# Designs tried in a protein design chat: VH-VL binders against q8ssq3r676to911. Part 6

Target 1, 236 residues: q8ssq3r676to911
Amino acid sequence: SPQDIAKQLTLIEFKLFQSVKMKELYHKSWTISKSKFENSPNIMSLITMSNKIANWVATEVVTTPHPKKRVEVLKRFISVAEHCKKINNFNTLMEVISGLSNSAVSRLKETWKSLPTRYVNSFNSLQNFLKTDENWKSYRQTLKTKETPCLPYLGLFLQDINFIEDGNSNLSSENDWVNFKKMNLLTSVFTEIQYFQRHPYFSFSTHQNIQTYFEKDIVILPEKELYAFSKFIESP
Key: E = the ipSAE of ESMFold2; O = the ipSAE of OpenDDE; V2 = 0.75 times the mean of E and O plus 0.25 times the DockQ between their complexes.

## First folded at step 1 (VH-VL)

Design g09 (framework fv_gimsilumab)
Fold by ESMFold2-Fast, scan of step 1:
Structure g09 (fold): chain C 236 residues (1-236), chain A 124 residues (1-124), chain B 107 residues (1-107)
Amino acid sequence: as target 1 above (236 residues)
Amino acid sequence: EVQLVESGGGLVQPGGSLRLSCAASGFTFSSHWMHWLRQVPGKGPVWVSRINYDGSSTTYADSVRGRFTISRDNANNTLFLQMNSLRADDTALYFCAREGDYLSYETYYGMDVWGQGTPVTVSS
Amino acid sequence: EIVLTQSPVTLSVSPGERVTLSCRASQSVSTYLAWYQQKLGQGPRLLIYGASTRATDIPARFSGSGSETEFTLTISSLQSEDFAVYYCQQYNSWPLTFGQGTKLEIK
């Protein structure tokens, strides 16, 4: 069920999130092509998982050739996204919404027109929650409640660290104030991540069949093939 | 300058009501979570209530829940605390405080700006 | 709720001395602990957050350390303006809670 999918993805991704060490965030090491997997392995694992899930969502949609069944797939993923938000799993929420917003999926106008109004309204509401307008205002307001357990969106933390690193460059040793300010801002991000890492989803039970599915059995099409399948099921 | 100024405190009988105000200046009030706290002389501050940017999310200490209401008027940079059914143990100096914000997102740093407090005395 | 216990309750010291104030939490607060200074007739002033990070415009003589349940605030060379009451506060769990305070007074 959608609820079970959401809960199992929460357990998988929270474990990855909890494994992230603050040192992996030093010097934007996750952005350095030659060494990112050595210096930021847990960040890269979570990023890889996030891309895998987003592309899996898109793949499931475009590989469903029957129009009525394809609408059911959209309904299922929107329900997964709804439950992710309900249980404060914003990382998987972002992944599912990103998958449904993939160009190969978003172009399927007839499929989206067939989607019942309840699901259209829900999808629009979830997109509005994740909109980047006013620096992610809606999402950030929700994180400020400090409600736990919660799996925050890792990508926004990485964006904030990039902002801090790029906006507060390391100047000469004689300009210690700039370095002091930068360290204080970085420490704030680190303490926020560590706060959420300390509160696991203790009440969730593991369903081994679903875990195995995401580990070994999911099918993911590369972007070129996603678009080819998209054009096959709904011609431009 | 960044400043918070409380007002509205006074003497009130048990069961009475008071409305406290906190005037903010020198910063973008609408971008900050705000708090009310209270303190009895010789003791530490006690957290009372918290409100988000647009007032859609509020939280209260168990001791005041159902009696106190926190609200804000972003157009006039003012925070409010409506206090009803006041009891003797609500007697304290009441502070408003701003939650710190040094990042592109609102991360809790503690309360980096406080007012000077407004005294509330509940007695017969 | 998490209870914070500060020690000593009062400390009589002279300018120039190094002072160390302690804060103990009834359960782990990781590093989510702040320190405040309060002078008579004023609201508290944030000194330290995240157990060890100095807030904006706070002099270098103030430093914090500790994690889990044991925390300290150190003033390396006490100045006349530092005589005040100091409070620790945790923000790991809601509701937010403060210690009872340590009063620094002139010897």
Scores: ipSAE 0.000, ipTM 0.401, lowest interface PAE 15.4, mean pLDDT 84

Design g10 (framework fv_gimsilumab)
Fold by ESMFold2-Fast, scan of step 1:
Structure g10 (fold): chain C 236 residues (1-236), chain A 121 residues (1-121), chain B 107 residues (1-107)
Amino acid sequence: as target 1 above (236 residues)
Amino acid sequence: EVQLVESGGGLVQPGGSLRLSCAASGFTFSDYWMHWLRQVPGKGPVWVSRINSDGSSTTYADSVRGRFTISRDNANNTLFLQMNSLRADDTALYFCARHSFYSDYPLFDYWGQGTPVTVSS
Amino acid sequence: EIVLTQSPVTLSVSPGERVTLSCRASQSVSSNLAWYQQKLGQGPRLLIYGASTRATDIPARFSGSGSETEFTLTISSLQSEDFAVYYCQQYEDWPYTFGQGTKLEIK
């Protein structure tokens, strides 16, 4: 089941990733509050889905009141994350790890203490893979060697473009060399995104019930309610 | 015009502490990873520490881990290096450097002029 | 760790000469090698990255070449402002290391 969840989320999020047009990445349009949904609709759809999945993970944990069952929920999500990494889905991997690292979930010390060491070690390994240390060194080195199909972490591409755009704009904008280098760096990121977009997960079959669940039926709590449920499950 | 200006260096006894500052201007400081490097006269630079854009992640060279703390104040465009338990071999000129926009890997496109730190009895 | 060895340690030359500086890595760094220029009293200045790509506002007389373990920085026609210490840096693997430098001085 964790494998099926990972595969179905891969299909959902890859479809969103594949729909992103390069023009949506131009001039950091996804960061402009008043126009981002108009100018970067597919990026915003993927960002919205990513936040939805991370919050769904946290919701499933804090709305499981029985301690033993809650540990099983942690085990299930860590298994989902493991499988996401195995099938080169780094976007959903980031979402699941983010959900488990939510303050409402991470504070449940008794629940985490009850987690078998195999899962604790796996969770720590996955967090280390996704750590931002040395400019995402572990993740970037892995991505360089990965064969398709692969769903890379979109958020890092967005950060890279933001970094390139803002870094070069604070240098003399009238310098043709700076503009040339900025264009080359942006083109490199765009080319990498397009490369991964061209190679879908053709061998994965759709499970309609799981697809419908994530599209329409998932329950997610707002951050305020997540923390409230967390405190009722395990008092401060 | 990108500028990085270090300050806070000086003479200190072994076991003492110093706090270095780096004032950044001419770019959006909060968008950049920042680094501290040090250099002994006549030798090449040695990387010391790194901090990401929002300050949530830091990395240290083995020789300074547990003794030095890198931090940043994005509201005031300032990078810091808190140096504790200083040793004679920490004596060097300390540079603030900006992570290059040319590469995602640690490459340093702009550096300050350095601030000298001498650890001696 | 990857050790970078630069040669020569010091080179005495006259303006107008063609200068070639060497950097050798103890193991392959692919093309993840950069060159810096450092003048007295200043921080280093990035010249070349990716072994051969010139950084912003760097004069055309500076060029880089090489791959894997053998790299060179060439200054095609040395100018008076080019007398400095030159360092190579690898960014293939942590810890990221610099060479010991080559000092370029006037005769």
Scores: ipSAE 0.000, ipTM 0.395, lowest interface PAE 19.9, mean pLDDT 85

Design g11 (framework fv_gimsilumab; at its last look DockQ between E and O 0.01; V2 from the best seeds 0.00; counts 0 for: pae E 12.6 > 2, placed apart)
Fold by ESMFold2, look of step 2:
Structure g11 (fold): chain C 236 residues (1-236), chain A 123 residues (1-123), chain B 107 residues (1-107)
Amino acid sequence: as target 1 above (236 residues)
Amino acid sequence: EVQLVESGGGLVQPGGSLRLSCAASGFTFSTYWMHWLRQVPGKGPVWVSRINTDGSYTTYADSVRGRFTISRDNANNTLFLQMNSLRADDTALYFCARDKGYTYGFEDAFDIWGQGTPVTVSS
Amino acid sequence: EIVLTQSPVTLSVSPGERVTLSCRASQSVSYNLAWYQQKLGQGPRLLIYGASTRATDIPARFSGSGSETEFTLTISSLQSEDFAVYYCQQYNNWPPTFGQGTKLEIK
């Protein structure tokens, strides 16, 4: 049920992504602590969901005390990530990879050593796809194909908007020409977001019990507890 | 444990050069924006430079632009600051810091700091 | 650049007391303000971001408030480990800037 999990998370997260209005991105509204839930509600819902899923992945690994069962949990999440990439859900892909890359999980050397080579290679390939090297070169090249349906990684759009709003040091001056270039760059990012919002995953069907699980029943642990469980299951 | 450890500080003559290093451990270094800051004892920190996750975007305080170069080696989890044409007012304790904006861009707020490495520029 | 002015510069106080530290910005920084604690020989520690949101694992006795140009850090019941220098920092406009600090010292 890795494929089912990937499809259901895609439906959940795409609905949130599709609900984002461009006005929620104005003036970095999602970064303003007291008003972000009022001014950027759908962005904040996506961010909250993304952090929740990444934490859920880490929690499931470190709360599985038996070593062989823990390796099976790793296999399951790597399979979920594989399917996310295949269906162009790069946002959930990033969440799952981030969860597996959590310090509490990545330190489990004996668990990772027991992972079959096929899954090690797959995990490394997925990490390489999401490498930030050369300004996210691999990911951005894939996104440029404009293949749909696609749930792009929201965080990179937000990063690009922040850079444009704060002024990139590569710009030569702060005159009216620079301000027009800034507005054009912002419009380009907004247009790309809207392009992907227009192409839903119509071929996927909801599974209510899985949907309810992710909405209401997942277990997540705070960072301190994640690390404490990690040290318990594999001592330094 | 999650930590940042600076090194490479020392005494340098005005006009000289120095290269600072920052070793990162306990977290996935390549997914974070990184910064250099400096602090004169008794004063608040002063921001110096930032670098994005792959090194394609760098930004500098006006006071160091053209003299300092920030870079990173993600394979070895190391951040660098090349400091050229040093002046007396570059004397400070230099910190590397991790940006708080892990998965959703940078924020210019700093959740992990090193212990600092001292740089003294004097005749 | 945005100048942050903290007051008081030094505050002598005993454990158990309620402490209020102020930070004033030279122009609006919306809610993009952080508070840090720095002990001797250490790097700063993030306490509060977004003016009022506690960072992970920061005790509930630390709280932040304010917006635009006026901000406050409150420690509701001072503990012995809270004696340090406290800095505010804005991240609304490039470049990010810090206040000059408020030193909490034992009375």
Scores: ipSAE 0.000, ipTM 0.472, lowest interface PAE 12.6, mean pLDDT 85
Fold by ESMFold2-Fast, scan of step 1:
Structure g11 (fold): chain C 236 residues (1-236), chain A 123 residues (1-123), chain B 107 residues (1-107)
Amino acid sequence: as target 1 above (236 residues)
Amino acid sequence: EVQLVESGGGLVQPGGSLRLSCAASGFTFSTYWMHWLRQVPGKGPVWVSRINTDGSYTTYADSVRGRFTISRDNANNTLFLQMNSLRADDTALYFCARDKGYTYGFEDAFDIWGQGTPVTVSS
Amino acid sequence: EIVLTQSPVTLSVSPGERVTLSCRASQSVSYNLAWYQQKLGQGPRLLIYGASTRATDIPARFSGSGSETEFTLTISSLQSEDFAVYYCQQYNNWPPTFGQGTKLEIK
């Protein structure tokens, strides 16, 4: 069910999020190709999982050849996204919306036309919540409430740290106040991450069958095959 | 008949406690998220707390966090709000409300409300 | 927190008139806006959700429109039972927030 899928993905991804150590965020180590898996292993595990889930969403849509069943798949994933937002799981929310926004899925115009208005409006509102307009204003305001438990979108924290690091990279002794501001900004981001890490979803129960599905039974098509399947089920 | 009936409100001293109850009937209570909201006369409602279908996830407004606890008893179709360390600004009419989301998707709107139970925290 | 501002605060009207109520959000709420009617001694009654979808058993004279930051509730031909306070509510961002209300009173 969409509610169970959302809860189980929350457990999987929160465990990965909670495992991230602040030192993995030092010196943009997750961006260094040679050493990122060694120096930022938990960040890379969560990024890998996020890509896996987004591609899984797209795969489930394009591998459903029956039009009516494919509309039901869209409805199911939009419901999963709704549940993710409702339980403050913004990381999985981003993944599901990204999967549905994949070009192989978004091009299926007849499928989207068949989607009931309620789901179209929901999908549009979820996309708007996650839009980058005005520096992620809607998302950031929601996160500022510090409502817990919550699984924040890790990608935005990583983006903020990149901006802080890059904006202050040419610091000199003459600019010690600039360095002070940089340290304050980085500390603010680290403190926020640690705050959410300390409030897990303790009361969520594990559904072993769903956990096993995501661990070993999940089917994911590479981007090339996603587009090929997309063209097969709906010609341009 | 889909209905929510609140009870347990009353007059209480600052620092005191009250437990509000909401009796649900006419629908499958265990399949809906539930909320508590409060309203001061002449003003709009203010959201207080929410609880998911099995009680495994709860959230609270900043003003009540750490003092109020929402819970539910699905076997008896009842929603609760335990209110501790009550303050004068907690004085309001308290409503339980059903989350619209189950039947029609997840619109975070409130389709069924009770009539409210008044809470007065005197000084 | 998203702030919703309703206008007018009070409106004196006669039965049969077309009534338009406005709700403005401090930032975009997409289509995630609901309208409620509240009568004295009662809890609010859901009229509209998703900015324009009528709730179950709500008369056709009630309609909603708008998106992003500007929303309107219209009552096409006011009936005597429609004198009440009307609230808009956003659910784009937690926590959900309500406007201050518009009171419709008999002229």
Scores: ipSAE 0.328, ipTM 0.762, lowest interface PAE 4.4, mean pLDDT 88
Fold by OpenDDE, look of step 2:
Structure g11 (fold): chain C 236 residues (1-236), chain A 123 residues (1-123), chain B 107 residues (1-107)
Amino acid sequence: as target 1 above (236 residues)
Amino acid sequence: EVQLVESGGGLVQPGGSLRLSCAASGFTFSTYWMHWLRQVPGKGPVWVSRINTDGSYTTYADSVRGRFTISRDNANNTLFLQMNSLRADDTALYFCARDKGYTYGFEDAFDIWGQGTPVTVSS
Amino acid sequence: EIVLTQSPVTLSVSPGERVTLSCRASQSVSYNLAWYQQKLGQGPRLLIYGASTRATDIPARFSGSGSETEFTLTISSLQSEDFAVYYCQQYNNWPPTFGQGTKLEIK
């Protein structure tokens, strides 16, 4: 069920999120191609998982040749996204929405037109929630109100850290000492991350079969193939 | 027992305002989408408004958009409908209803209803 | 909006009889069709959703069938407590809409 998918992905991704150490977040280490896996292994693990799930969502849609069945696939993933939002898993929510927003999926106009209105509205609402307008204002406002357990969208934290790193020198312009302002900004972000890491989703039971499926069995297509399949199932 | 209880209905003049409340019990209120519907005697129900679990998303029937506001207080298991600029054609029995949905989703089918609260708009 | 037309408007029946109610949609609603029972002075009660799935605690004598534009609610053996108004409702297209209802009354 969509609920089961959401819960199990939450368990998987929260474990990855909880494993992220603050040392991985220094010096934009996850952005350095030669050393990102060495210096930020847990961040990279979560990023890899996120990309995999987003791609999987798109893959499932474009590899469903029957139009009616494909509509059901859309319904399912929209439902998964709804559950993710409800259980305050915004990381997986972002992945599902990203997959559904993939160009290979979004171009399927006839498929989307066949989707019942309530699902269209739901999808649009979720996209709106994740809009980047005013620096993710809607999402940030919501996140501030959330108690644990919660899995925030890691990508935004990384973006904020990058912004701080790029916008502030490591040394103070006044005396060549450590820039405490920069350190305070970073500490604020780190503190928020650590807050969300405190409490896992203890109420969720592990379904090993579903977790194994996501960890070992899912099929993902390269981007070029996604588009090829999309064009095949629904001609331009 | 799963239950919804509406209140706040009454007689009001055209242009007036009312605030309806719906008290939920017997289930995890914060995990369900909620709706307001209304029914004229002898007619079928008519959908009025919907709200998602955290109130971040609301929608309204064309006939009430701009005049009615749906909201919820999850801490107190209460759904609200603020009705402004009331008109004679708003006269009806107003129901709050739980969206069946999935556990955390919506379906726009309604598995739990209250008994309704009457609203009469008349000069 | 999608218009649902129910038939008959009123049906006089006796306990123990098989009852068949019809709901026709102005356009396809796939399987996104629900049935409700409403007794006098009460709110509606969900009977069937997804055209054919019984809601929780609904007796087996209630069954739903159909798809697209034609739907049927069947009561295999009418009980005394089943006298009420029955509504169909679609949730395939926005906004959700109800039929005008069928009243079951005692013969």
Scores: ipSAE 0.008, ipTM 0.489, lowest interface PAE 10.3, mean pLDDT 91
ESMFold2 (binder alone), look of step 2: mean pLDDT 94; pTM 0.959

Design i01 (framework fv_ivicentamab_arm2)
Fold by ESMFold2-Fast, scan of step 1:
Structure i01 (fold): chain C 236 residues (1-236), chain A 120 residues (1-120), chain B 110 residues (1-110)
Amino acid sequence: as target 1 above (236 residues)
Amino acid sequence: EVQLVESGGGLVQPGGSLRLSCAASGFTVSSNYMNWVRQAPGKGLEWVSIIYSGGSTDYASWAKGRFTISRDNSKNTLYLQMNSLRAEDTAVYYCARDYEGSGYYYFDYWGQGTLVTVSS
Amino acid sequence: AYDMTQSPSTLSASVGDRVTITCQASQSISSWLAWYQQKPGKAPKLLIHKASSLESGVPSRFKGSGSGTEFTLTISSLQPDDFATYYCQQYNSYSGEPYTFGGGTKVEIK
């Protein structure tokens, strides 16, 4: 069921999120190609999982050749996304919305035209919640309520750290105040991450069949094949 | 403070039409999901229609084709246009705000309701 | 849409009594359930959301519990102001209708 999928993905991804150590965020180490897997292993694990889930969503859509069944797949993933938002799982929410927004999926205009109004409105609403406009205003306002348990969107924390590092490091040797300001901004981000890490989803029960599916049985098409399947089911 | 005030109810003959209004204050209707909920005399609550923050709409299956939900953002007012009214439509009609502008949640504010009576 | 069944439909009680109202969903709605109180001639008032989260200003004698398909609203020591009709509402949003209400439970004086 969509609720069970959302809950199981929450358990998987929250465990990865909880494993992230603040030192993995030092010096933008997750951006350094040569050493990112050694210096930021848990960040890279979560990024890898996020890409895997987004591509899995796209794969499930384009490998469903029957039009009516493909609309049902779209409805199912939108329901998964709705439940992710309801349980404050914004990381998996972003992944599902990214998968549905993949060019191979978004180009299927006949499939999207067949989607009932309720699901179209939900999808648009969830996209608007995740809009980057005004520096992620809607999402950030929600996160400020500090409601727990919550799995925040890791990508935005990484973006904030990049901005802080880039905005302050270039001039840090000229002024102790600039270095102090940088450290205070980074500490603020680290404190927020640690706050959410401290509040797990204790009430969620493990569904072993779904856990095994995501661990061993999930099918993901490479980007090139994803687009080829897209063109096969709906001509350009 | 947040307030919702309904108006436009009254006595209508079967087959007639009626337009209900819900004037909102203390918040912007276009930023929230807005609903109409009705209650027949001595009966329970029944969901009628929703208008999403983006402007799209949905209806209970029995209301589709007869009822139209809309809003006027300049007046911060919600409407329910009711056509082909039947005796079974006799009820107090409430407007209600969904707590969240995205997704489906609980109704944190309700109007006081307006009575619609359909009889000959 | 989900069928929501409330029991009892009517309950007679005295001031100071513990009152329990039950709401059953036809299929799992997790914790996405709200409770409303309605007094004669007035609009419903939100008491509890997410099955157990008490709204600001609502007395602590009101408690919600349950998950999945079985939910309860308990009033630990009934006050004169509590004689009203109570409704549960699902907002799980995985079927065609986004909201479904229970039939209501009227709490009246013995």
Scores: ipSAE 0.013, ipTM 0.587, lowest interface PAE 8.1, mean pLDDT 87

Design i02 (framework fv_ivicentamab_arm2)
Fold by ESMFold2-Fast, scan of step 1:
Structure i02 (fold): chain C 236 residues (1-236), chain A 121 residues (1-121), chain B 110 residues (1-110)
Amino acid sequence: as target 1 above (236 residues)
Amino acid sequence: EVQLVESGGGLVQPGGSLRLSCAASGFTVSDNYMNWVRQAPGKGLEWVSIIYSGGDTDYASWAKGRFTISRDNSKNTLYLQMNSLRAEDTAVYYCARGLDYYESSGPFDYWGQGTLVTVSS
Amino acid sequence: AYDMTQSPSTLSASVGDRVTITCQASQSISSYLAWYQQKPGKAPKLLIHKASTLESGVPSRFKGSGSGTEFTLTISSLQPDDFATYYCQQYDSYYSGPLTFGGGTKVEIK
C-alpha cells in the first residue's frame, strides 16, 4: 500500500542517513570521483539509494503498457509522496517527485490527462513545495517548523556545504577571519544534521518483505531504455 | 456497496476478556486506515484504536496495554481484543473506515452498526 | 493530543430555525475537521469533511466554516430530519496523536 511503501522507505533511508559521519562531509569528499566511495561511503550509499528509487519510479510507469493501469501507477506514487511529506520524509519525497518528473514519464501527455484532479493538484502542490525558487524557500521554511522525527533532504545539505566551502575559497590569500567564518557556517550545518540523526522513527514497524524488495528485487531500466519504453507506449 | 458488520459483543464480568470482529465487504481492509470507536450509553463518541494500512497501530492512552487491534487480510476482517475489562468499558463499539486525504488520516466515511459490550457482575 | 471543545452541549430549536454549533481545537488543525450526524440507535453519518466540503447527498442547508482552531456547523433552516446529535472530529495527522471527537451537541425539538 502507499503508506506501507512510504514507511518502509523511511526506515531504510533514515538508517542510511543516521549512518553518515561528519568526517564524510569534510573537504567535499563526496564530490571527488576517485575517492568518494572510500571517504564518504554512507553519503554515497544514500545517494545511490536515492537514484535507485527515482529510477525505479520511472521504470514502473514506463513498463506499464495498459493505459488504465499506468494511471493507477501514477496515483500510487503520488500517494506515496503525500505520505512521505506527512511523515516528514523529505528525502524520499524528493526521490519520488524526481522519478515522476523524469522526461520519460513527464512526456506521457495522455497518461497525465487521464489522472483525476485530486492527484493532479497534489502532484503540483508537492512540486511547488520542492521548487528551487528563492533558494528552496518553501522547503527551508517548512523544515524550520518541523518536529522530529524527520528525514530531511540530504542533497540540500550537500549543496549548502559546497557553497560554504567554495564561497570564500581564495587559494592565493590567507585570512584567519574567513576561515573562522567558514568553520562556523559548516558547524551550523553539521549540528542540524546531527539533530535530525538523533531522533529516529521509533513508532514505525518493520515489514521485512518490503525492505527485501527494495534491497534486492527492484527492477530499474537505464536512462536510454526509459526513453525508448516511453516512446513505445506513447508515440511522440 | 461498502459494508462493515461488527460481532462478538455481549455480557462480560469485570476482569474478563472479549474479542470483537468487523467483517468488511466492498473494499480491502489492508488498503485503508481502520478504527474502533466506542460510545457509552448516553455519552459521546470516543476513539479507541487505529490500524494503519501498513499494520502499525495506535491506541487511546486508557486502552494501551489492555486492547489490541489486528486484522486478518485473508478474511478481510478487523479485530479488537479486549482484556482486563472494567465497568467503564461498557459501550457500543463501532468499527469505521478512515479516509486518507492529503496530509491527514481522514474522516470516517463508513461505519458498522455497532456491537454492545456490557461489563457487569 | 488535540482537545476538542464543542458547544453548546444541548440546544432546543423549532423547524425553520437557524442553528449554529461551535467546535474549538486546543491547537491549530488547519482545515482537517469533520462533522457527523447521529440519530438515536444508529451509527454516525459523515456530513462534512475538510471543514467545509459537503458529502454527496447532504442537503445544502448544512454549512461548515472555519480553520485553525475555531469551526462552526450551521443549519440554515432546520428540518424535522435534522433533530439529532452532532459531533466534530479532528484528523490533522495520523502520526501526531490520536484522533479526537468533540463532546457532541444534541439538537432537540422545542
Scores: ipSAE 0.000, ipTM 0.412, lowest interface PAE 17.6, mean pLDDT 84

